# Designs tried in a protein design chat: VH-VL binders against Rho GTPase-activating protein 7 (ROPGAP7). Part 1

Every score and structure here is a prediction.

Target 1, 201 residues: Rho GTPase-activating protein 7 (ROPGAP7), of Arabidopsis thaliana (Mouse-ear cress) (q8rwq4r167to367)
Amino acid sequence: LALEDIDGSPSFLEKALQFIEKYGTKIEGILRQSADVEEVERRVQEYEQGKTEFTFDEDPHVVGDCIKHVLRELPSSPVSASCCTALLEAYRIESKEARISSLRSAIAETFPEPNRRLLQRILKMMHTISSHSHENRMNPNAVAACMAPLLLRPLLAGECDLEDDFDGGEDNSAQLLAAANAANNAQAIITVLLEDYGSIF
Structure headers, positions and changes below count from the first letter of each chain, unless a header shows other numbers; Kabat numbers aren't used for antibody chains.
F, E and O stand for the ipSAE by ESMFold2-Fast, ESMFold2 and OpenDDE, each averaged over both directions (binder to target, target to binder). V2 = 0.75 x the mean of E and O + 0.25 x the DockQ between their complexes.
[cut] stands for letters that were removed.
Atom coordinates printed by the task and the answers are left out, and those that the model quotes come from them; centres of patches stay.

## First folded at step 1 (VH-VL)

Design l2h28
Fold by OpenDDE, look of step 4:
Structure l2h28 (fold): chain C 201 residues (1-201), chain A 123 residues (1-123), chain B 112 residues (1-112)
Amino acid sequence: as target 1 above (201 residues)
Amino acid sequence: EVQLVESGGGLVQPGGSLRLSCSASGFTFSDYGMHWVRQAPGKGLEWVAYISSSGSTIYYGDTVKGRFTISRDNAKNSLFLQMSSLRAEDTAVYYCARGEWFGELYDYYMDVWGQGTTVTVSS
Amino acid sequence: DVVMTQSPLSLPVTPGAPASISCRSSQSLLHSNGYNYLEWYLQKPGQSPKLLIYLGSNRASGVPDRFSGSGSGTDFTLRISRVEAEDVGIYYCMQALQTPYTFGPGTKLEIK
């Protein structure tokens, strides 16, 4: 639903993704370097006002931030809590082959079709960008750092049943540590999905 | 090679003015926010100022606010720090550093530093 | 302003031994996005500072794996698993959560 409008045409998000894939691959720090907030807001407004095509002369960083903006403003996380949990469990598998298989299964079995499509589409763009890291300096880990918080929101929010819930009491320190770990795991999961993209999708 | 080179340091009297420059090479300068950081003799590091890639967002440390002006010329790959009303406590090595964005947030990742330029404020 | 502290301020280390430096902030550096905006820098004698760690636990490019950053919220640690002679210098933590950015006072690592 996020990739297509009601009439089946590409959505704002899809058009932005296509733009980044076409013009963002050689841009140093793409998806990491931010544009001015006002420019992003202006561009979003322009789209709403009928400027529905991204032209070659647009700032890739603005378009990248538009993607982030859309993902942030989604009413629900692209990846649900249950899906995050499944991904985390799969990621924890030590064997690379088994992990890949488990990740594939997790995505196929736990994700609703629209969510799966959305995740795959975004990861495709991310993979494309990361494959040009020699030019844009955005390796899989760097891209994951930028995008993981937007994709795996429930994991960062502590909404996933992690077996290792250190029942650490009301200690603020334990909660903070857990949050940090969750963020690291989110980044790691996305990194693996990018590194093994061809084997998973 | 990615490089930053500071210049413009020197001796100046209290109350005087000085303009520092930082020349960038080896990367797309206009894509990065930039920082000034200084270090007094035998002391630690102190953040001085930040300017966004476009120059639209600027922040200053409290100790230099109202006296220093950070600016940039992306066409010339140059960063500047105009210092006025200089004080003895402004004596330091001044570094320019490249910063990176994380999402829509503030620049971090001061991953590239110049060698610094020395400013001495003395009567 | 966020106040940063470090301990110890002086750290004599035998080559090959591990080292640990603590950094504390007066407020949590954990952002709502789940990352801690804490950086570690090393300034070797006569050189400019160099980035070691960003976002609390990520090694910068070219940084050896013997360096590691950990912690969350207000308490952070830089660890060196095996100290080498080239690791001599002053280590600074810095918060990048909000302006003004603020540095710790620095920890001087020396070889015994």
Scores: ipSAE 0.006, ipTM 0.516, lowest interface PAE 11.4, mean pLDDT 90
Fold by ESMFold2, look of step 4:
Structure l2h28 (fold): chain C 201 residues (1-201), chain A 123 residues (1-123), chain B 112 residues (1-112)
Amino acid sequence: as target 1 above (201 residues)
Amino acid sequence: EVQLVESGGGLVQPGGSLRLSCSASGFTFSDYGMHWVRQAPGKGLEWVAYISSSGSTIYYGDTVKGRFTISRDNAKNSLFLQMSSLRAEDTAVYYCARGEWFGELYDYYMDVWGQGTTVTVSS
Amino acid sequence: DVVMTQSPLSLPVTPGAPASISCRSSQSLLHSNGYNYLEWYLQKPGQSPKLLIYLGSNRASGVPDRFSGSGSGTDFTLRISRVEAEDVGIYYCMQALQTPYTFGPGTKLEIK
């Protein structure tokens, strides 16, 4: 349960999301500005040792990186390979109304409920941050750029395309171009989900 | 022409205070974050401080935390560095630099630099 | 803090020859957005620093294409395909991933 502990209380991830929603909205560069890796690791260890609450005076950049740490450590991506494929197919629809309808349908019909809940919850935090872009300078595209690779891991790993489009022959240039296209698609998909959050969820 | 001009450097005794200014022209100052960077004689570059375009976000280098204060006045197109408790190690040329909050990559890179103002801390 | 190192610290180069400068960081500069937050600056004699490269490999406006940046994670390289007399100066790498932003010690490029 990514958002809840066994006893039904908020998990580390849920507490970090709440912190960012409350204290991160006025922090310029939130989710883009990184914290020291050792500080993030120490904070995770402190949680495991009994410091189970975030206090108002904690560094929002450390808390934001705690969120990213948890998402990286999940045994499976918040969005599975089949779900990424469904989102990519829906995203390619050029009509805005049809695209939004198809994204909504893909999420409702393809996602297991725990994964849908997790995605929606993370997008809620991201939407809250991007709604304050005049203060924090993190518009929907910027927030999506920082978070989409963690949410749509199979898309970036090429797992949504089980076969090469062409016969073999890969080099570092071709691999870099494929990765850049996947990253752009992941960012674009998440941007649409943020911009039309209320219509999709 | 995009231009940054530092001023306010000079000779000061250890423990003293000094205020540096940076005047900006040729661009919309309030759209950019700003940096101070220093260079001790014969040494490399050291990042000193950053202030966001609105002034809401401020970061300091470890060697100056608690002694230096960065600020800005967007109405006057001016950036400031208030220096206190000065030490011999603060002797340097101080540069202001324009930081770009560029696109969705949000890089803080320093695309425009001033010519620098010299601070000498000597007994 | 992220520690930046450079090698070599002094680089004499024959005019027209290629040059290469290495920069290493104590932790990865690769952000979750897929970009490396590594910059290169040149300080010519008697001048203020000038941006050459941002995000690891992007040339700043007005920088000749004989300059290129490469690398990822903790290891980065600035290459000059044919050194000209105007390229003399001190080259600094800098990480812009997290505060405090930190420079390498510099590499002094000279014509021999």
Scores: ipSAE 0.265, ipTM 0.720, lowest interface PAE 4.8, mean pLDDT 87

## First folded at step 9 (VH-VL; from g15 with light chain S28Y)

Design n3
Fold by ESMFold2, look of step 9:
Structure n3 (fold): chain C 201 residues (1-201), chain A 123 residues (1-123), chain B 112 residues (1-112)
Amino acid sequence: as target 1 above (201 residues)
Amino acid sequence: EVQLVESGGGLVQPGGSLRLSCSASGFTFSDYGMHWVRQAPGKGLEWVAYISSSGSTIYYGDTVKGRFTISRDNAKNSLFLQMSSLRAEDTAVYYCARGEWFGELYDYYMDVWGQGTTVTVSS
Amino acid sequence: DVVMTQSPLSLPVTPGAPASISCRSSQYLLHDNGYNYLEWYLQKPGQSPKLLIYLGSNRASGVPDRFSGSGSGTDFTLRISRVEAEDVGIYYCMQALQWPYTFGPGTKLEIK
């Protein structure tokens, strides 16, 4: 839905993702450097008024912020609260190999297919950017820091670290730490998904 | 010892051109983005231009866009500012500055500055 | 572009006394990643500017603990807990959230 218009053609979001994958890889600070909010809103309006293609000479920072704008404006989070809880539970597994396997399973088993496809598609763009980090300075951790709050909104809102309600008292101190560090957890989860993208998807 | 040294300042007439240089030493120049910042007499700092470590990403301040060109030669550890169509308002001390990127801190900041070179635009 | 303002523009201080400098931005500087992209620079008399604070509150290498940065969003403060003679100069805030980077007008700190 988010990636396709009703007629099956690429949506604004999909076109912006394609633009960043093609033209953003060599842009230092892409996804970190912001554009003016009014310029981004104007570009979104231009799309709605018929300017449906990005041209090669458009500012990649504006296009990157268009992606963020669309993600902020989605009616529901790309990753729901229950899906965020599943990712957090899988991430807490101490064994790295089991953690990766559990993240893969959580995505396959708990995500509705449209949400899984959306997350995977956005992570593909992010993986492409971070694969050029020598030139653009955006390693996986930096890209995740900029994007994770938009992808895992329930985690940052405190909606998916409710595992004390599920399990009882064993993880109370871990739950308080996770709530105090929600942004760090979101970044860490997305970083792992990027670094092991091929294994997880 | 990390050092930046500007040169090429001087007196020019309005409409003229001038090329500033900044020589870098004591660090791997090709690992860093570079800035130009200027300060008109008795005024505050104004950011002028940035060029990324590879040279692939370039930005200008609004007041110089279209008239100034930033460039670098990584083999010679040199940063340049080609100024054209100069105006009286371009009169300033011009500083070059090293842009540090911390991936963990996700910031560009100007941690090393040159001593500046003076450009005077007058008839 | 982001407009930066500072208050006061001139700040006379008795040696050993605390000092505070305010900086305001026309747009929020808090990025989605949780950092405020605001920096503080000091230009001592006859010298080039030097970085003091980055990301709103982090001291650059070699900056004494008496300097601290605080604030978030659009309202930021640089504090000096005990002003020393070597602290005289002009203090500038700068935003590094979006291009072009923009400086505030500066605050001249002077000994009374």
Scores: ipSAE 0.563, ipTM 0.812, lowest interface PAE 2.3, mean pLDDT 88
Fold by OpenDDE, look of step 9:
Structure n3 (fold): chain C 201 residues (1-201), chain A 123 residues (1-123), chain B 112 residues (1-112)
Amino acid sequence: as target 1 above (201 residues)
Amino acid sequence: EVQLVESGGGLVQPGGSLRLSCSASGFTFSDYGMHWVRQAPGKGLEWVAYISSSGSTIYYGDTVKGRFTISRDNAKNSLFLQMSSLRAEDTAVYYCARGEWFGELYDYYMDVWGQGTTVTVSS
Amino acid sequence: DVVMTQSPLSLPVTPGAPASISCRSSQYLLHDNGYNYLEWYLQKPGQSPKLLIYLGSNRASGVPDRFSGSGSGTDFTLRISRVEAEDVGIYYCMQALQWPYTFGPGTKLEIK
């Protein structure tokens, strides 16, 4: 599992998430501001070399990017194509209450347990960050914008059967529009998951 | 009218200290992050420092880190740059600039600039 | 730090002609959120810098439509469709992806 090592101890990802929850909440632009790529790589290496604890003096942006790095390097998307589709369908429900219920069901019924746990754990961090938007300026929408592409990869990759499949004419413009729509939907879905986190999880 | 006015520039010897001020008017100062940017004579722009709207987040350029301190007083609509251990290389026009509200735009672009104040470090 | 470069450094232009300035970054400026955190500033002679473009392609308020920003990743371009005398100055690109923010060296646009 991405959150636990073989011995059951917290993984690199989990430790990074905990760090962000503890030290990232007051950092303006957390998860938006990037760190130097080399610094991120170095920190990953340091972890592998035995520096397995994040200390308070570490750059939150580096740790944030470590989270992003891990998510990018996962062999499979945290959210599968089928799960993305289910989320999208649920999101499209107009009634707020029905939408929330449907999202809850989608997550409970469609997600395999490891993926569900992973998504929930990441969303927990994201929710924590967004709850401090008065300090860090990262509201749910902003946080979603930063993280949605890393979570809902299949949706952005066009791997989800969207009813509104614009007949992707070979027109570059249509593809761009489709990509933009996918990105917007991903962000919107994650935004709702954050805004209604307590009702969904 | 939205305006930023820098002050405090002058001649200082190497190793000396100087405090720059930036006075803001025409907008809610406390809602915006603020930047210092400098320009050496005949040279390009160099980002110096940033302070968030609340002052809780601060960043410095590498060349000034440990020597310069950015601060603000929202009650007085003022931004400050305390400079210490000044070097000849710190000679520049120093601009304060307003960073855009961080939110849905996800940026700190500098949409309002002062006219600058000149700092000369010379023996 | 992200190193920014620009080309050309000097750009003589005939009034009415188009102009193009290139900016390159040593790191990708495209964020996962889909935005390129690249800004363009113009400093006219004897004036303070002014924001032209933010997030790679968005014109700042009051910026004429003859100015356009494009590009993604590490390569960006500022275009002026029809250069006017008032466009004379030094153009700077700046990355705003990560701290510290860094400027390009500037491109001096002059009228021939």
Scores: ipSAE 0.821, ipTM 0.918, lowest interface PAE 0.6, mean pLDDT 94

## First folded at step 11 (VH-VL; from n3 with light chain L30E)

Design q5
Fold by OpenDDE, look of step 13:
Structure q5 (fold): chain C 201 residues (1-201), chain A 123 residues (1-123), chain B 112 residues (1-112)
Amino acid sequence: as target 1 above (201 residues)
Amino acid sequence: EVQLVESGGGLVQPGGSLRLSCSASGFTFSDYGMHWVRQAPGKGLEWVAYISSSGSTIYYGDTVKGRFTISRDNAKNSLFLQMSSLRAEDTAVYYCARGEWFGELYDYYMDVWGQGTTVTVSS
Amino acid sequence: DVVMTQSPLSLPVTPGAPASISCRSSQYLEHDNGYNYLEWYLQKPGQSPKLLIYLGSNRASGVPDRFSGSGSGTDFTLRISRVEAEDVGIYYCMQALQWPYTFGPGTKLEIK
């Protein structure tokens, strides 16, 4: 599991998540503002070298980017194609109550346990960040914009059976539009998950 | 009701060991970091140790490093302080306190305290 | 370690009068996030400590508005606009910026 090491101890990701929850909530542009890539790489390396604790004096943007780095480097998407599809279907429900119910069911029924746990854990952090938007200027939409591409990779990759068979005409414009729509949907889904977090989780 | 209850205090000889417990109720224990704070008779407060909600992060005061071990059992809503190589200067009331909350809201402060348990180190 | 100091150490106050306690740190307690990691605690006689102020100026839940925290950097002040009998006890400031956390020596507030 991405949240635990082999010995059951919290993983690099988990520790970074905890750090962000503790020190990132009041940081303007947290998860949005990119740190220096070299600093991120250095920090990852330092962790591997035994610096396994995040200290209060660390740059939250670096730690945030460490989280993003880990998520990008996962061999498989945190959310599978089938799960993305389920989320998308749930999201499309017009009734808020029904949508919430459907999202809850989608997460509970379609996600394998490791993935469910991972998604919930990351969403928890994201929700915590977004709940402090008055301080960090990262509302649910902003947070979703930053994290949705990392979580719902199959949706962005066009791997989800969207009934909108845009006939893959060779038109580069259609593909771009589809990609944009997918990105928007991903962001929207995550936004709703954050906005209705308490009702879903 | 949110409550912390310390136990395990008592009389111990110098060089001895003692294990303190803190039982938590009325809140999701696993979401909070926890602290031990002590107070020698007629003296001020001294921070002793911290453990994060998951137990992955631990810090100690300088006076207890290497001698005290903080731990927790989230399944039992329990915080522990294993004390070894006890000294006379370790004589104090020991408080457990709820620290920062990891979750929807983050709190940095110790907002809930137990009533304390007394440890006396004397020959 | 961050060294915390308080003044005065003893504070006799007439009921209804204002009170002020100073706390100083050997290190700046302002984090990059703009907040000062200073807390105030009150320990009433025979009781456990209680949180009064966190992050320098935020009043904890249930704390009367007569209590206020101010300051930044290394100099902080707890003020009581009108002291009541129930305010008797020892007030401690604590820095929570870095480990180990460290308390001030305490200020004993008494009624004259």
Scores: ipSAE 0.008, ipTM 0.545, lowest interface PAE 9.4, mean pLDDT 90
Fold by ESMFold2, look of step 13:
Order: structure tokens, then C-alpha cells, then sequence
Structure q5 (fold): chain C 201 residues (1-201), chain A 123 residues (1-123), chain B 112 residues (1-112)
């Protein structure tokens, strides 16, 4: 139901994704520049109260933050912990062609279909934005940095295997390094998915 | 050497208009977004306007929206601020500033500033 | 819009002593990408502002290492470990998370 309402019509998330694909490509800093939190919450409430369409004159930064708001509020991550681990393993492959094949296989074999469709749909919007980076300044790395924490929540929560040589104790230094590695890995995985989108999906 | 030089300041009556210019040198002007920032006498800094490197994205501060127009000419390495319906509270030193957009750092900050041009709005 | 406040507004310091300036924002400045979009600027007497700190804690090029930025979310601090005479001026924080960008009111650092 993330992309569709009960009656099969496009959900708020799907409509916001469509808006960003159509109107966000020319907006410098789209997905990086934030909107006023109160405006985002008001816009979400207006949808719930019957304003079911985005108009062309709406602030793209508000719509982008609506997407992020919905993703944060999902009861489960778009990518589960086991799926995050599978993506991390595939990402580590040094050969580009083997890496792409492994990413495709991990997504096809590990992801439940609703989660795969959701991830692919969000990545489609992100790929569209990053394809206009000359105008909007949002290259694949930048878009991934802004969105990966919302897509790969188990990685950032420490629910997946992390690659480091530190002890796994409660040392604050080790925890900070593990968190930094998790954020870097999340961004790197999503960047590869964007750069090779057509080959992976 | 990276330089920004403002010009076009002066004395103007309330309700009048004035056009400020900022000439850029020492860098590829078309790679950078540009800002105007002002400072009224004895007061703090106030952000005024921004224009993206291509000119396609423009934002204004609340106090100037609808009265000021930012623009640029990348062929001339020039930034402009067209001011209209001027008020006494628009009296300030106006700075242009280079906004560094660095996708890797995902940050946008004003790393180079001009020396400012003074606008005085009085009867 | 994001309202920025600073404390103190006036900061007399003896030469060589440490100094600390607080900045607060009305909205959270930490982006989902993990960066805090908070900047510090110094305006020395009779000069244009200059960037000191970006992304909450990164020193701009040419800024001495006695300057440091810290904090996250809505609470940020600029520290000078050992104040020198050339540090006199007005320090502004600014948020760069959302348009319009907004400055704090400034903190005037003076030698006493």
C-alpha cells in the first residue's frame, strides 16, 4: 500500500514521486535543501483532508520532504536487515560486471516483491534527479547521501553485519566508527544502484 | 586571484529604484551560485537573495520579496540586484558573495565576499 | 523560516583566554545525510564577513586551528581556544539547510 491507496489509485507517496520527477529536475539542491517542518506537516494533513493532487506551483522542497516524511514513518524499512546484508555483500565485489549481476540477483532473490517494487520506484525518482545534475547539482553521490539513510534503515541501526576490525564492545570510539562506516556503506550501495540502474532493474 | 566587486550604490529617495552590480574575476563564474547579503548601519547581517549558477533557481529573503530582482549574466561574469519600491530600512551596505556548491560535501556556503556597496534611502 | 539566536551578544575576553559562543536554531539543522547545515562567519571591524566554519564543524581554508565548531540539531557552539587580538569582531551563525538562509543576531567579541 505504500504506492497505492486501498482503491488502487496512486498514494500520496506515488504522487509526490511523480511531482519530483516532473518538476524537481531543474531545482538546484532538490532533496538536499529542506523545507519548513510545519509546512511539510501541514501539506501532509491537507492531503488527508482532501487536497489529493499536487499542483505545478507547489514548492518542490516541500514535496521532497513529504517523500522523506512518508519513508521515515513506514512501519518497516524499504530494505530489511537481511536484504541490507545481501546488498552489502554484493557491493563488495570488485569486478563491476560481477557486482552488477550480484546486486540484481540479491534484489530478485532476497527482497519480498512489495519491498523490491518500493525500492525500485524510489530509485527511479532518484535516478531521474541525478540524470539532471548539470542543472540541479545533485549527482548520484549527493542524491544517495540524502536518501540512503531512509532506504537502508537497518544498516544505520546496526542490525546488519558491519565490516571493521574493531571489537564489538560498548567502546564509544568503536560505535562511532561503526556508525560512520554504516552511513558510508549505505550511500555507496545506493550510489551504485543509481549509476547502474538500467543494468540492475 | 578570486575577486568580487560591487558597484551601483548611492543615495535614493523612498519609493525609488536602484540597480546594483557585482563583477566577478579569477574563477569560472558560471560554476557558482551567487548571493546578496546586506547590513544596515549598526546592525547584523541579513541574507537578501540567491541565484543558482545557471540562473534557473532564485530565492529571496522575506523583507525584499516582490521588490527586488536578482539576475546574472554569465557571459559578462556579472551579478545584479534590481531594487524597487525602496524604503528607509533598505539602507545598508550590500555585499555579493560566491556560494560554493560542492556535491561531494553536499554543502553551500559563502566563501568569497565583495567589499560592499552602500545604499542610502532617505528623504 | 528558521530563527537563529546567539548567546552572549557581547563577549569581552582577556587575551589568551578561551571563548565560547552559542547558537540556537528554531528548527533542526541536521539533514538526513548526517550533516549539520550551520555556518559561522566573522566580520572584523571595517571588513567584509569571512567564512570560518561550515557544516557545523569544518574549518574553512586559512582559518587557524584555534577555532572549532561543535554541536548538532538545534544547539551549536563556536570555540576559540586562545583568543588573539585579530579575533576581535562580530561572529554570526547562519543556517544553510533551507531557504531563505537566516543569520543569527551576532556576538561581538572584544578584548578587555
Amino acid sequence: as target 1 above (201 residues)
Amino acid sequence: EVQLVESGGGLVQPGGSLRLSCSASGFTFSDYGMHWVRQAPGKGLEWVAYISSSGSTIYYGDTVKGRFTISRDNAKNSLFLQMSSLRAEDTAVYYCARGEWFGELYDYYMDVWGQGTTVTVSS
Amino acid sequence: DVVMTQSPLSLPVTPGAPASISCRSSQYLEHDNGYNYLEWYLQKPGQSPKLLIYLGSNRASGVPDRFSGSGSGTDFTLRISRVEAEDVGIYYCMQALQWPYTFGPGTKLEIK
Scores: ipSAE 0.548, ipTM 0.823, lowest interface PAE 2.4, mean pLDDT 88

